# Ledger of designs, part 5: VHH binders against Hydroxyproline O-galactosyltransferase GALT6 (GALT6)

Target 1, 215 residues: Hydroxyproline O-galactosyltransferase GALT6 (GALT6), of Arabidopsis thaliana (Mouse-ear cress) (q9lv16r187to401)
Amino acid sequence: NIMELPCGLTLGSHITVVGKPRAAHSEKDPKISMLKEGDEAVKVSQFKLELQGLKAVEGEEPPRILHLNPRLKGDWSGKPVIEQNTCYRMQWGSAQRCEGWRSRDDEETVDGQVKCEKWARDDSITSKEEESSKAASWWLSRLIGRSKKVTVEWPFPFTVDKLFVLTLSAGLEGYHVSVDGKHVTSFPYRTGFTLEDATGLTINGDIDVHSVFAG
Below, E stands for the ipSAE of ESMFold2; O stands for the ipSAE of OpenDDE; V2 stands for 0.75 times the mean of E and O plus 0.25 times the DockQ between their complexes.

## First folded at step 1 (VHH)

Design g30 (framework vhh_rezetamig_d1)
Fold by ESMFold2-Fast, scan of step 1:
Structure g30 (fold): chain B 215 residues (1-215), chain A 125 residues (1-125)
Amino acid sequence: as target 1 above (215 residues)
Amino acid sequence: QLQLQESGPGLVKPSETLSLTCTVSGGSISSSEYYWGWIRQPPGKGLEWIGHIFYSGETYYNPSLENRVTISVDTSKNQFSLKLSSVTAADTAVYYCARLDEYGSWYDTTGFDYRGQGTLVTVSS
């Protein structure tokens, strides 16, 4: 582990990573670049930031409580992507993806915009709670819609050879990732993966890590 | 109704420390749903995020200002404060204290949903 977190994370904890993405390399591993048999090497630039838990059995791989994987180049979609997931005993969960898209003026150029999901409070919630409680169906709909996931579009936050500051924070409903002070994505807490279980942090891939600290 | 109010001197000499306090009324600063922060607007320029704080004391600072900025919170007084050291004429701006939703974007200031009225701070000899 690059950083040990002996007592795990608590609500409001944050981890800050200062780093710089590396230029793309030639990648031949089909597991990394999703290449088909006989395909040529693909140019890839990606890195991983992973919160790890303790092993249940000695000799097994540690669980990945949060797998955060920015892909600047080489994703199967051809777009810049930030992918998030969990992994326990080599079983990956359902991936959550923020995907960029191509420029409208140049179909050959990715414009760096990213579609990301975050949790947000319902803006329709008011201090007039008595009005919402007037009808049971309205009251019930308020409970259901009290918070919601919203999709936002941001410029893809990583650029080859440019320093970035990434902050991973532990919020009420999940992990929140910001880059250069701008919220990029959120990852809801999953059953079986709790804040206190996150006892290690590793960073690897096409990245020069300058500093890492926890608060 | 939630209200935020800046207070502090409107004139600071170059090389000195700018000190501002924000008083929060109509709501508690001790909330797990919100951060409390400072943003500024220099004359003729856009809004710039300075930093923000969680009621636990955990802070986030603009990297360009990090070595000069200290934000602190006093939950007993329902207040939070900004200290900006070694000021220059470039620090002349209207300073706002503001609330930040924990899911909000701060770097472009769009996540700040309640702001004080602002206080002009002039750095001049």
Scores: ipSAE 0.000, ipTM 0.104, lowest interface PAE 19.2, mean pLDDT 73

Design g31 (framework vhh_rezetamig_d1)
Fold by ESMFold2-Fast, scan of step 1:
Structure g31 (fold): chain B 215 residues (1-215), chain A 122 residues (1-122)
Amino acid sequence: as target 1 above (215 residues)
Amino acid sequence: QLQLQESGPGLVKPSETLSLTCTVSGGSISSDSYYWGWIRQPPGKGLEWIGHIYYSGSTYYNPSLENRVTISVDTSKNQFSLKLSSVTAADTAVYYCAREGYDLYDEWFDSRGQGTLVTVSS
């Protein structure tokens, strides 16, 4: 699946993708760097939404202005993850990783995560309850010392075989991603990857795409 | 700061073997997390992936080059090398060494050297 964006993206434009993630498949490709020589297949469920730019040289892959990669299963961390990045001439930039819920059953994993943007909430009653909770937590921490309980920023927004509506919008400072009407993550614009250069969109991987439209 | 640096002769005669070495500094080749690879760009053409190696010596090569390519690793020197046999003018290219992570991408590297031009000419 590829969609042409002849005029590129402008501030305030948006792309909507309607689809369903597929169940995990056996990944046997040794070029996928999570596989070591001689390993049995690993179970993977992932898909990619990529904004493409114009290629610098004929015969090269187009630059990926935005690589948006939900990983439902198979990430090296063992967690559901949304990874975001840029790619130019086969070289990936610094990955921005948003992690879902952390299970108590998780094996020890190395966390290199970059925190996702929290969803905006403007609820006066909720803010009052939250402030009360913070006061109680402060008292508890003073008695016990360091809190050993942590929470993730958000639940992972995708589920196998569940229809979703994803909206990718071009904001003032970066891309914003919403799923089913709720903000999930943002990706700041990077030098050398301007939104006016985003002339194509591709969708690949463990996904059944139902529709794609630009507003 | 991780740095990769290519070295080797810039001129190779047709039918001979092209030999390049990549020296890694600011990081260890003996990492469980990475492959170490070679890519090239012929003049006026796109990038071509050549192959990669794990620090244990395990390799995977581009099938179109597999019969001519050998990649090796020397963990004591923190280096890895490329040998490409039976070269022709079509092997003239800028050669890059690169670090590739364990990930779900079809092609992936996060660092590369500055590149070295190798010309195949008599």
Scores: ipSAE 0.188, ipTM 0.589, lowest interface PAE 4.6, mean pLDDT 76

Design g32 (framework vhh_rezetamig_d1)
Fold by ESMFold2-Fast, scan of step 1:
Structure g32 (fold): chain B 215 residues (1-215), chain A 120 residues (1-120)
Amino acid sequence: as target 1 above (215 residues)
Amino acid sequence: QLQLQESGPGLVKPSETLSLTCTVSGGSISSSSYFWGWIRQPPGKGLEWIGHIYWSGDTYYNPSLENRVTISVDTSKNQFSLKLSSVTAADTAVYYCARGYEDTYLSDYRGQGTLVTVSS
């Protein structure tokens, strides 16, 4: 499924996708699967939503200004994941993977991907030095009073055969993705991949697309 | 043709660090189209993903192994490496290095594997 965006996107633009994820299929090629049990095929369910720019040269693949890739099943981590990236002339940027990033339904962050990335990569609380100083924490709590820890939870928003409404919106600092009215993830604008260059939208993979519209 | 070769000791003592290297030939480890990773298969069990590294140096690790795993690249030697600390008998496995496509997010090449036994 292809949608033209003839004037590109502007700040405040949004795209809505209504669809249903498909059940996992067997990935039968043994050479292209990370997870195999003997001859058993890995089960995969994933789809891609991509904002494309214009090709600079005939014969090139168009730039992928935003690559948004929900993986319901078959990611090498064994977890449901949403992966985001950019691609220009076969040069992929650094992928962002979001999981376990939001535990408070009421908490809104302007930059949800910053919180996701910091939480996913923050191992400071598992530091041996912090843990080895456990006996000193009661002394500090006597002065300051620290009583609560925040747990971060990322609710994976997609379920096989369940209809969803995904909204991709263009904010001041990046793209924001909501599913069924709840913020899921954000992706900051990258140098060389401008919002105004996003002239096409493609949707591919294990998904039944019901409708797509821009507003 | 792309080739991936695992190398490292076949025997590691409990509590020590397992160190393996993957030598890449016929392709560049710095290519932005690929990620590079490690998987293992304990005797009589299925495959387990350990972790991978992108051309940018960004890493992602299996949460069950996360606190013991480090994957790094040496672009000057066209190699990437695995370090797994505090090993036990449960870490005995055939270890494979692998390449995957960033745009397809599927692995397409795997080394022949190297058996690592953890025993005193």
Scores: ipSAE 0.005, ipTM 0.272, lowest interface PAE 11.7, mean pLDDT 72

Design g33 (framework vhh_surovatamig_d1; at its last look DockQ between E and O 0.01; V2 from the best seeds 0.00; counts 0 for: pae E 12.2 > 2, framework grips, placed apart)
Fold by ESMFold2-Fast, scan of step 1:
Structure g33 (fold): chain B 215 residues (1-215), chain A 122 residues (1-122)
Amino acid sequence: as target 1 above (215 residues)
Amino acid sequence: EVQLVESGGGLVQPGGSLRLSCAASGFTFSSYWMSWVRQAPGKGLEWVATIKQDGSEKDYVDSVKGRFTISRDNAKKSLYLQMNSLRAEDTAVYYCARDYEFWDDSYGMDVRGQGTLVTVSS
């Protein structure tokens, strides 16, 4: 499916996808990285949500400004994963991965913790020594506003045959992905992959898409 | 450091042959699908050929099928492209490429070499 974004995205824009992941299928394509010599098939359940940009040369694929790829089953690591990346002129960038722990050998469900990056303000003081200066330093916190990249752990947000609401939002320092109202991951903007150049959205894979809203 | 270094390009007349080589270092070569991609002057990148980790499966773009042969030597960490019956339209910079790790239905790479120029001209 393709949704056109003729004016691109701006800061604060969001895209909402309502959908349901499909059960794992038997993947026989030998290019899937989990297939090895002697393997006949591997169980795979994955989908991708991609923001497309303007192509530089006729005949080339449009750049993928954001490749967001939840992998419920079948990743080469054997774990549930949300992979994020960029692609320009067939060249993939460095993958940013939210990696889960292998939860169980079940063909229909994924239910495990994942490690993801989150952009957050560091507004809390947790140590006793730091707390003793909290009142004295709050004015400094008012003068210095910062977003900090942190690693957090939470349950993998997708389950086979369970309806979800995914929101992709354009923040000050990157994209933010929330599922069912909870922040899952963030992807910093990359040089050459401009937010204003995001002219299309595609959704493909093991997913039943119910609706897509932009704005 | 992950590197791919191409060699073997040059000037050849139509109908001639060339053998391209690619030396890989800094990663477990035998664990990856490998490809050759090319870019003709003023044109976009075009995938040419791909080969499975153990060499058991190969694929080619239609325009080179029957003329080009991709092969690999995992012990030497080398990828090859034998090009026969070369045509003017094969003129391009040829890049050795490591395929992206979780293949879907598009050709793409996460590492590419600097390229080697092949010119087919009378």
Scores: ipSAE 0.463, ipTM 0.752, lowest interface PAE 2.1, mean pLDDT 79
Fold by ESMFold2, look of step 2:
Structure g33 (fold): chain B 215 residues (1-215), chain A 122 residues (1-122)
Amino acid sequence: as target 1 above (215 residues)
Amino acid sequence: EVQLVESGGGLVQPGGSLRLSCAASGFTFSSYWMSWVRQAPGKGLEWVATIKQDGSEKDYVDSVKGRFTISRDNAKKSLYLQMNSLRAEDTAVYYCARDYEFWDDSYGMDVRGQGTLVTVSS
């Protein structure tokens, strides 16, 4: 199911998707999992939102300018992740995987936003996170009671059977993805494409799409 | 599944009042210190107030002392923030949080909800 974007995207364009992730299904040949011959089928829930160029070289699929792949269940890591990439001339680039750790403080931002926001990596409270800043300073701040450091543990942005609103925005340096009004990921532009080239939008996978709006 | 659901935000004039609520589920609410935190547009998170499991101890950031009151009802698994004499500087999205800093020295505050927007303007 492809939506045409007749003039592609421009700076400040946004695409809004209202959808509901579907329950995991049994998959014998899951592309995102490690499954060997004779193994039990795995439960998979994932979907893909892709911006495509409609200019195809003969014998090649249209380029996937942005491949956005939330994986709610079935990823090889055993955790929910969001993977983003570009496929140009039938070759994938290096994947950007957001696994629930905030991007490092010394990593480049995209329009002042981190590439990956932090979220709770387990439903339970027993997960342990490595704090790169000074843990002892955090403890002393609690003793004073006035200068408290706050860390954020947001849930994974997508929940099976729960309606979400995803906004994809075109910024100066890259794409910005927000879910339910909260920034989740940013993906820098890759060489070979302009925003005007993004003339197709597809949404596929374990998702019930309610509406799509481009502005 | 642990859930924290904030409500009670809205648009108010300076000097007005609001009462925020947080409904908790999926954990033993009475075993946790609870906090309110807020995020003004374009700024980082700021701690606002904390309350002990039994409600016997409360603490506030200096900018809200005397204006805000944190409370809890363990039977209803609910956390509250009474906000009086509101100022433009109080405009923010407010979140409730499980506070690990008093309960577990190695972890921070668990902010899981969508928050509730408080806008103070004329």
Scores: ipSAE 0.000, ipTM 0.246, lowest interface PAE 12.2, mean pLDDT 76
Fold by OpenDDE, look of step 2:
Structure g33 (fold): chain B 215 residues (1-215), chain A 122 residues (1-122)
Amino acid sequence: as target 1 above (215 residues)
Amino acid sequence: EVQLVESGGGLVQPGGSLRLSCAASGFTFSSYWMSWVRQAPGKGLEWVATIKQDGSEKDYVDSVKGRFTISRDNAKKSLYLQMNSLRAEDTAVYYCARDYEFWDDSYGMDVRGQGTLVTVSS
């Protein structure tokens, strides 16, 4: 589904999506996950919201100025993730992955917001050697003792068959994504793309879209 | 951090051979299709070859069929490209890339290395 944004976006622009993730479906030949021994398929539940440049050269795929990909199920990590990226002429940039860990304090913020907010994970501390130092630090902090501060842990912002309200906002330094009124992730603008170039919105995947508002 | 590091590039004469290697880190290598892509001077990025997770499926761009062989070692988290019968037109920076397939059948490469230069010249 494509919504045209003929004037593109500007600072302060926002897109609101009301939707419901669908149940996972089976993929027999996944490219982003490995089948386990004995398994014939991998269950996948994911959707993507993209800002596209529709004024691209004829015959070329429109650039993906923003690719937002929540993966409820089917990510290679086996855990829910939110991945963001850009794509120009089939060239993907470096993906930003939110995996449930809050962005590090030494990482750059986007308009004062962290790139990734934390959500509750049921992971074992020793589960993957490939976990980022960030994840390790998070678990270590958890083991050493929770400060008496009651930290409210929020779950992954998307749940199958649960209605959500996603708001994408264009800030000064990047895009901001909120779900159900809570900040989830921020993505800095990448060079080569402008807000004005975002002349199309697409939402695809395992999602029932109830409504889309652009303002 | 997800990282791909290519190596093995260099100068070779036409008809010569090179073997490129790619070392992967920061992700479950065995879970992904992997590809080689290349960019010739003044040209865009071109897909060269792709290989399935278990190596059971391989595809090539037509121009390299019969000459290039893609392979992988999941235990070593490594991707390889054996290039035989090299031609001048094979001159390019070669990149290792992690493949991504969307549910809508769109295809992409979400991570790639810094590349290794292959120059085929007499």
Scores: ipSAE 0.007, ipTM 0.255, lowest interface PAE 9.0, mean pLDDT 85
ESMFold2 (binder alone), look of step 2: mean pLDDT 84; pTM 0.853

Design g34 (framework vhh_surovatamig_d1)
Fold by ESMFold2-Fast, scan of step 1:
Structure g34 (fold): chain B 215 residues (1-215), chain A 121 residues (1-121)
Amino acid sequence: as target 1 above (215 residues)
Amino acid sequence: EVQLVESGGGLVQPGGSLRLSCAASGFTFSDYWMSWVRQAPGKGLEWVATINQDGSEKDYVDSVKGRFTISRDNAKKSLYLQMNSLRAEDTAVYYCAREGDYWESLGFDYRGQGTLVTVSS
């Protein structure tokens, strides 16, 4: 699936994806899973959402401004993860990994969870107005926010065969991903023309996409 | 043709050290994240360590943190794994692996033939 964003994204833009993850399949292609042992198939369930920019040269793969890759099954770590990254001219940047597991009805200890960027949560996620036009005021608010540690429950948000609503929004300092109304992860903007350069969205992998819309 | 050739394995006593090397050819080495993965006798493959394109970012599986160090030399197209304080549980065939087909390979798209490391008295 491809969706064009001819004018790119602007601050406060959001994209909604309604879909359903597919059950893990047996993956036998050695290109796809180098951690396969012998003839035993590795079970894999993953999908990706990518914000793409314009190609600089014809024949190149488009830059991946945001690569968002939920891995329900098959990650090398053996855990459900959401991996986020950028890719420019076949150069992958530093991967950001959010790890967790699906919560049970009776919540047990959730030690071992890795939570993505806490500081990137905005009070007014879509507001582009800066009532504070002073750098000093901005930095004070920033430091206060950084000092506040909140322990947030982070169960892996996707379940096989369960319909979900994912919202990707362009906030002040990065992209924010919510699933079924709950914040899941954030990805800070990286060096370059990231927001307005995002002229396409692709969705691929072990997913049944029901609808995609921008707003 | 992409090739990765490991060397440096051998028999070593517990507490000893070994340095593994991997010679890469057939691709632009400096464009890729590289990893070491291992397979203990009778077990599946386990990721050990990863290094980014310029060597500024590294990560390790918990069981080897503080004992193993991954490094690379882009001019020589070589990847290294310095292994210190070796334990019997580190006995495995060690493979050099290239991280490509990022989402499709779940980490790796090529690996070498491996070099055997045996930690025993």
Scores: ipSAE 0.079, ipTM 0.394, lowest interface PAE 4.6, mean pLDDT 75

Design g35 (framework vhh_surovatamig_d1)
Fold by ESMFold2-Fast, scan of step 1:
Structure g35 (fold): chain B 215 residues (1-215), chain A 123 residues (1-123)
Amino acid sequence: as target 1 above (215 residues)
Amino acid sequence: EVQLVESGGGLVQPGGSLRLSCAASGFTFSNYWMSWVRQAPGKGLEWVATIKEDGSEKDYVDSVKGRFTISRDNAKKSLYLQMNSLRAEDTAVYYCARDLGYDEYFPDAFDIRGQGTLVTVSS
């Protein structure tokens, strides 16, 4: 499940993924944040699209230039969410979240309407920790609610068993994600990577991939 | 109800060793991935090491590979971190954490409940 991009990406490049999210499965992995004390399993539906770079050392994990992770069910917040992040030498950066308003399993959700909110980066005092440990800075930001201001409200674009067309585009300032012709979210480029560094794409998780192509 | 109690920290000279312990209660320990995370003075939390529920998979941050070893005893509901060849940069409060995330390298899912145990590496 690896698509090779031998020359990397260029400005204006796009990758199109046609797929269908799978229904939630019973998951016993305790890394699923919806597990409560005494729970034996939790229902999860999530998938990942990752742009990977070349690894610097043999035996090291390749860098994740972009980690795009739609979570239809099973996120720690209890909401549908899309998380975006980077990972370099096993150091996760500060996560960007697009959060849905309600779980689709909520029987009280009239009409099943779900909205996604985009969170802006917080430039406050806590940003000084970013140089020390990107993974730790991200985790601390989540705990203290650093990104609690909603900047944009968007509908959550994925539905179990519904075919979608996702386009990932390389723009001037960052990656842009559209689903079924509508812009969903963007992810600013981070230091240390050029588009030419993105030499692979992987897709994993609760998804039936119908086709993937680059242009 | 969920409790995680860290112990084993102390003052050691560079090149020394320490063994940290974490006692878990209030949940089915054997069903959870467990991690050690640390916080150096004036800095954010840093993930250090992770272990799968059955001990079959282990991962470490690059700076501690070959020096630290994570292990667990599901019968005793305990998590351990053996720290060898300690450096001044390892000075931090160490926390035992229950992993609740989808990705073993993604720190968004750490459930930290205890006060931690202080490790100071200084001559």
Scores: ipSAE 0.005, ipTM 0.172, lowest interface PAE 10.8, mean pLDDT 72

Design g36 (framework vhh_surovatamig_d1)
Fold by ESMFold2-Fast, scan of step 1:
Structure g36 (fold): chain B 215 residues (1-215), chain A 121 residues (1-121)
Amino acid sequence: as target 1 above (215 residues)
Amino acid sequence: EVQLVESGGGLVQPGGSLRLSCAASGFTFSSYYMSWVRQAPGKGLEWVATISQDGSETDYVDSVKGRFTISRDNAKKSLYLQMNSLRAEDTAVYYCAKYDWEGDLYYFDYRGQGTLVTVSS
């Protein structure tokens, strides 16, 4: 699936995807099969949602301004994962991973919480530790321009054969992803591209896409 | 451009130890998850261990947990695998690998010749 965004995105733009993840398939690709012994296929269920820009040079792939890749099954860690990244001129950037914890070994269901790291300002993090007499350490961190990583625990939002509503929104500091009305992850804007550069959306992989619309 | 050079393998008796090293060049080492993968004779590749960009997170295949330790030195662009209490089943060619993508596929990009570890008497 492809959706054109002729004028790109603007602050407050929302893209909604309604879809259903497919059951795991046997993947025989040599790159992925390297995770398994012998000639047995690896069971994989994953899809990707990508914001694309215009090609800068003939022969290059379009830049991926946001690569959002939920992996229900088949990640090397054995856990459900949502991985986010950028790809500029055929070079992938630093990956950001939201990793799950499984409570059972089940091929069709994902049971557990997901740890998702996001960056936040020191003063926006609410914790018992920050209420302590260590407030001075937060001030020092702010003085040197540091951001703190925040861990958010939530159940992995995708299930095989279950309809979901995913909303991708353009915020002040980055993209925000919600599934079924619940915030699941954020991805900070990276240098090199602005919101207006996001002229296309593609969705591929182990997913049945029912509808895609922008608002 | 991307180069990964493994070293430190050899012949060792069961219960022995070895430390593997990988020298990386041609990419921003500190920006990637790095892994060790291995291939035993006549078998496919098996993921062994992974370490995050800053070294704060590590993960291991169950059969090596408590015996192997993965570490990295971003200033030296080097990856290490400390292997203790080695077993005959650990006999394999070990490759260091960059965790990477191509199109819609994630994979471990191993490009070196690897380093052979033989656990035998």
Scores: ipSAE 0.098, ipTM 0.483, lowest interface PAE 5.6, mean pLDDT 75

Design g37 (framework vhh_surovatamig_d1)
Fold by ESMFold2-Fast, scan of step 1:
Structure g37 (fold): chain B 215 residues (1-215), chain A 122 residues (1-122)
Amino acid sequence: as target 1 above (215 residues)
Amino acid sequence: EVQLVESGGGLVQPGGSLRLSCAASGFTFSDYAMSWVRQAPGKGLEWVATIDQDGSYKDYVDSVKGRFTISRDNAKKSLYLQMNSLRAEDTAVYYCARSEWLYDDTGSFDYRGQGTLVTVSS
């Protein structure tokens, strides 16, 4: 799935994507996932939405001005996350991760009381810290115990087989992503990745795309 | 801080062998899959091999299958690459990389080291 943006994006532009995430599949590629579930395969459900720029050299992969990667299942952290990054000539930048935490085994209890936290990959929470807490609200306890963390109030916005409406907009200081009318995350513009050079949009992965439109 | 230090590179004749080592510090080594990547003169980065957290799964680029063996020692926080039957095409700087989960691209490496040069020449 590709949408061409022949004149690039301008301030105030928006792109709308309507789709449904697919159920998890078995994944063995260690480049994709480092977590195993019961054996050497891991169950993964994830998709990516990417703004592409112009190639510097023919035969190269186009630069990824914005890589937006929701991971519903299979992330190495064991949590649903949205990871954002840039990539130029196979050189990934510093990833920004927004992690939503779902409560316990009963997904219908305390749902909607989840907080999402933005952090750099260097500040990631390890599985060892999760193992140290088995309480239903350990996520909230951990968050309250940390000083000066930035949080947003939302549940992880995607659900398998549930239709969503995602809006990507170009603001003054970065891209803004909303799902079903609620702000989910923002990604600041980075040096070397200009809004006007965003000449394509691609969507790939565990998703059924129903429609994509701009303006 | 996260630190990876490669060693073991050098000059070797075609058909020869080398064993590369990588010493990790500043993170829980056993929690991460690890990779070797290389960069030949004038070329981009090429993924060579990956090993998962406990060493039960290994993967290699096709050009080195049967010649290279990746291994790890979690107690010593060390990663290894045994390179046999070396070819001129294997000449490159070899980097130890902490692997991060990404959709489809081996350029997703987090915290690679400074590298060790392998030259295969007669």
Scores: ipSAE 0.015, ipTM 0.253, lowest interface PAE 6.9, mean pLDDT 73

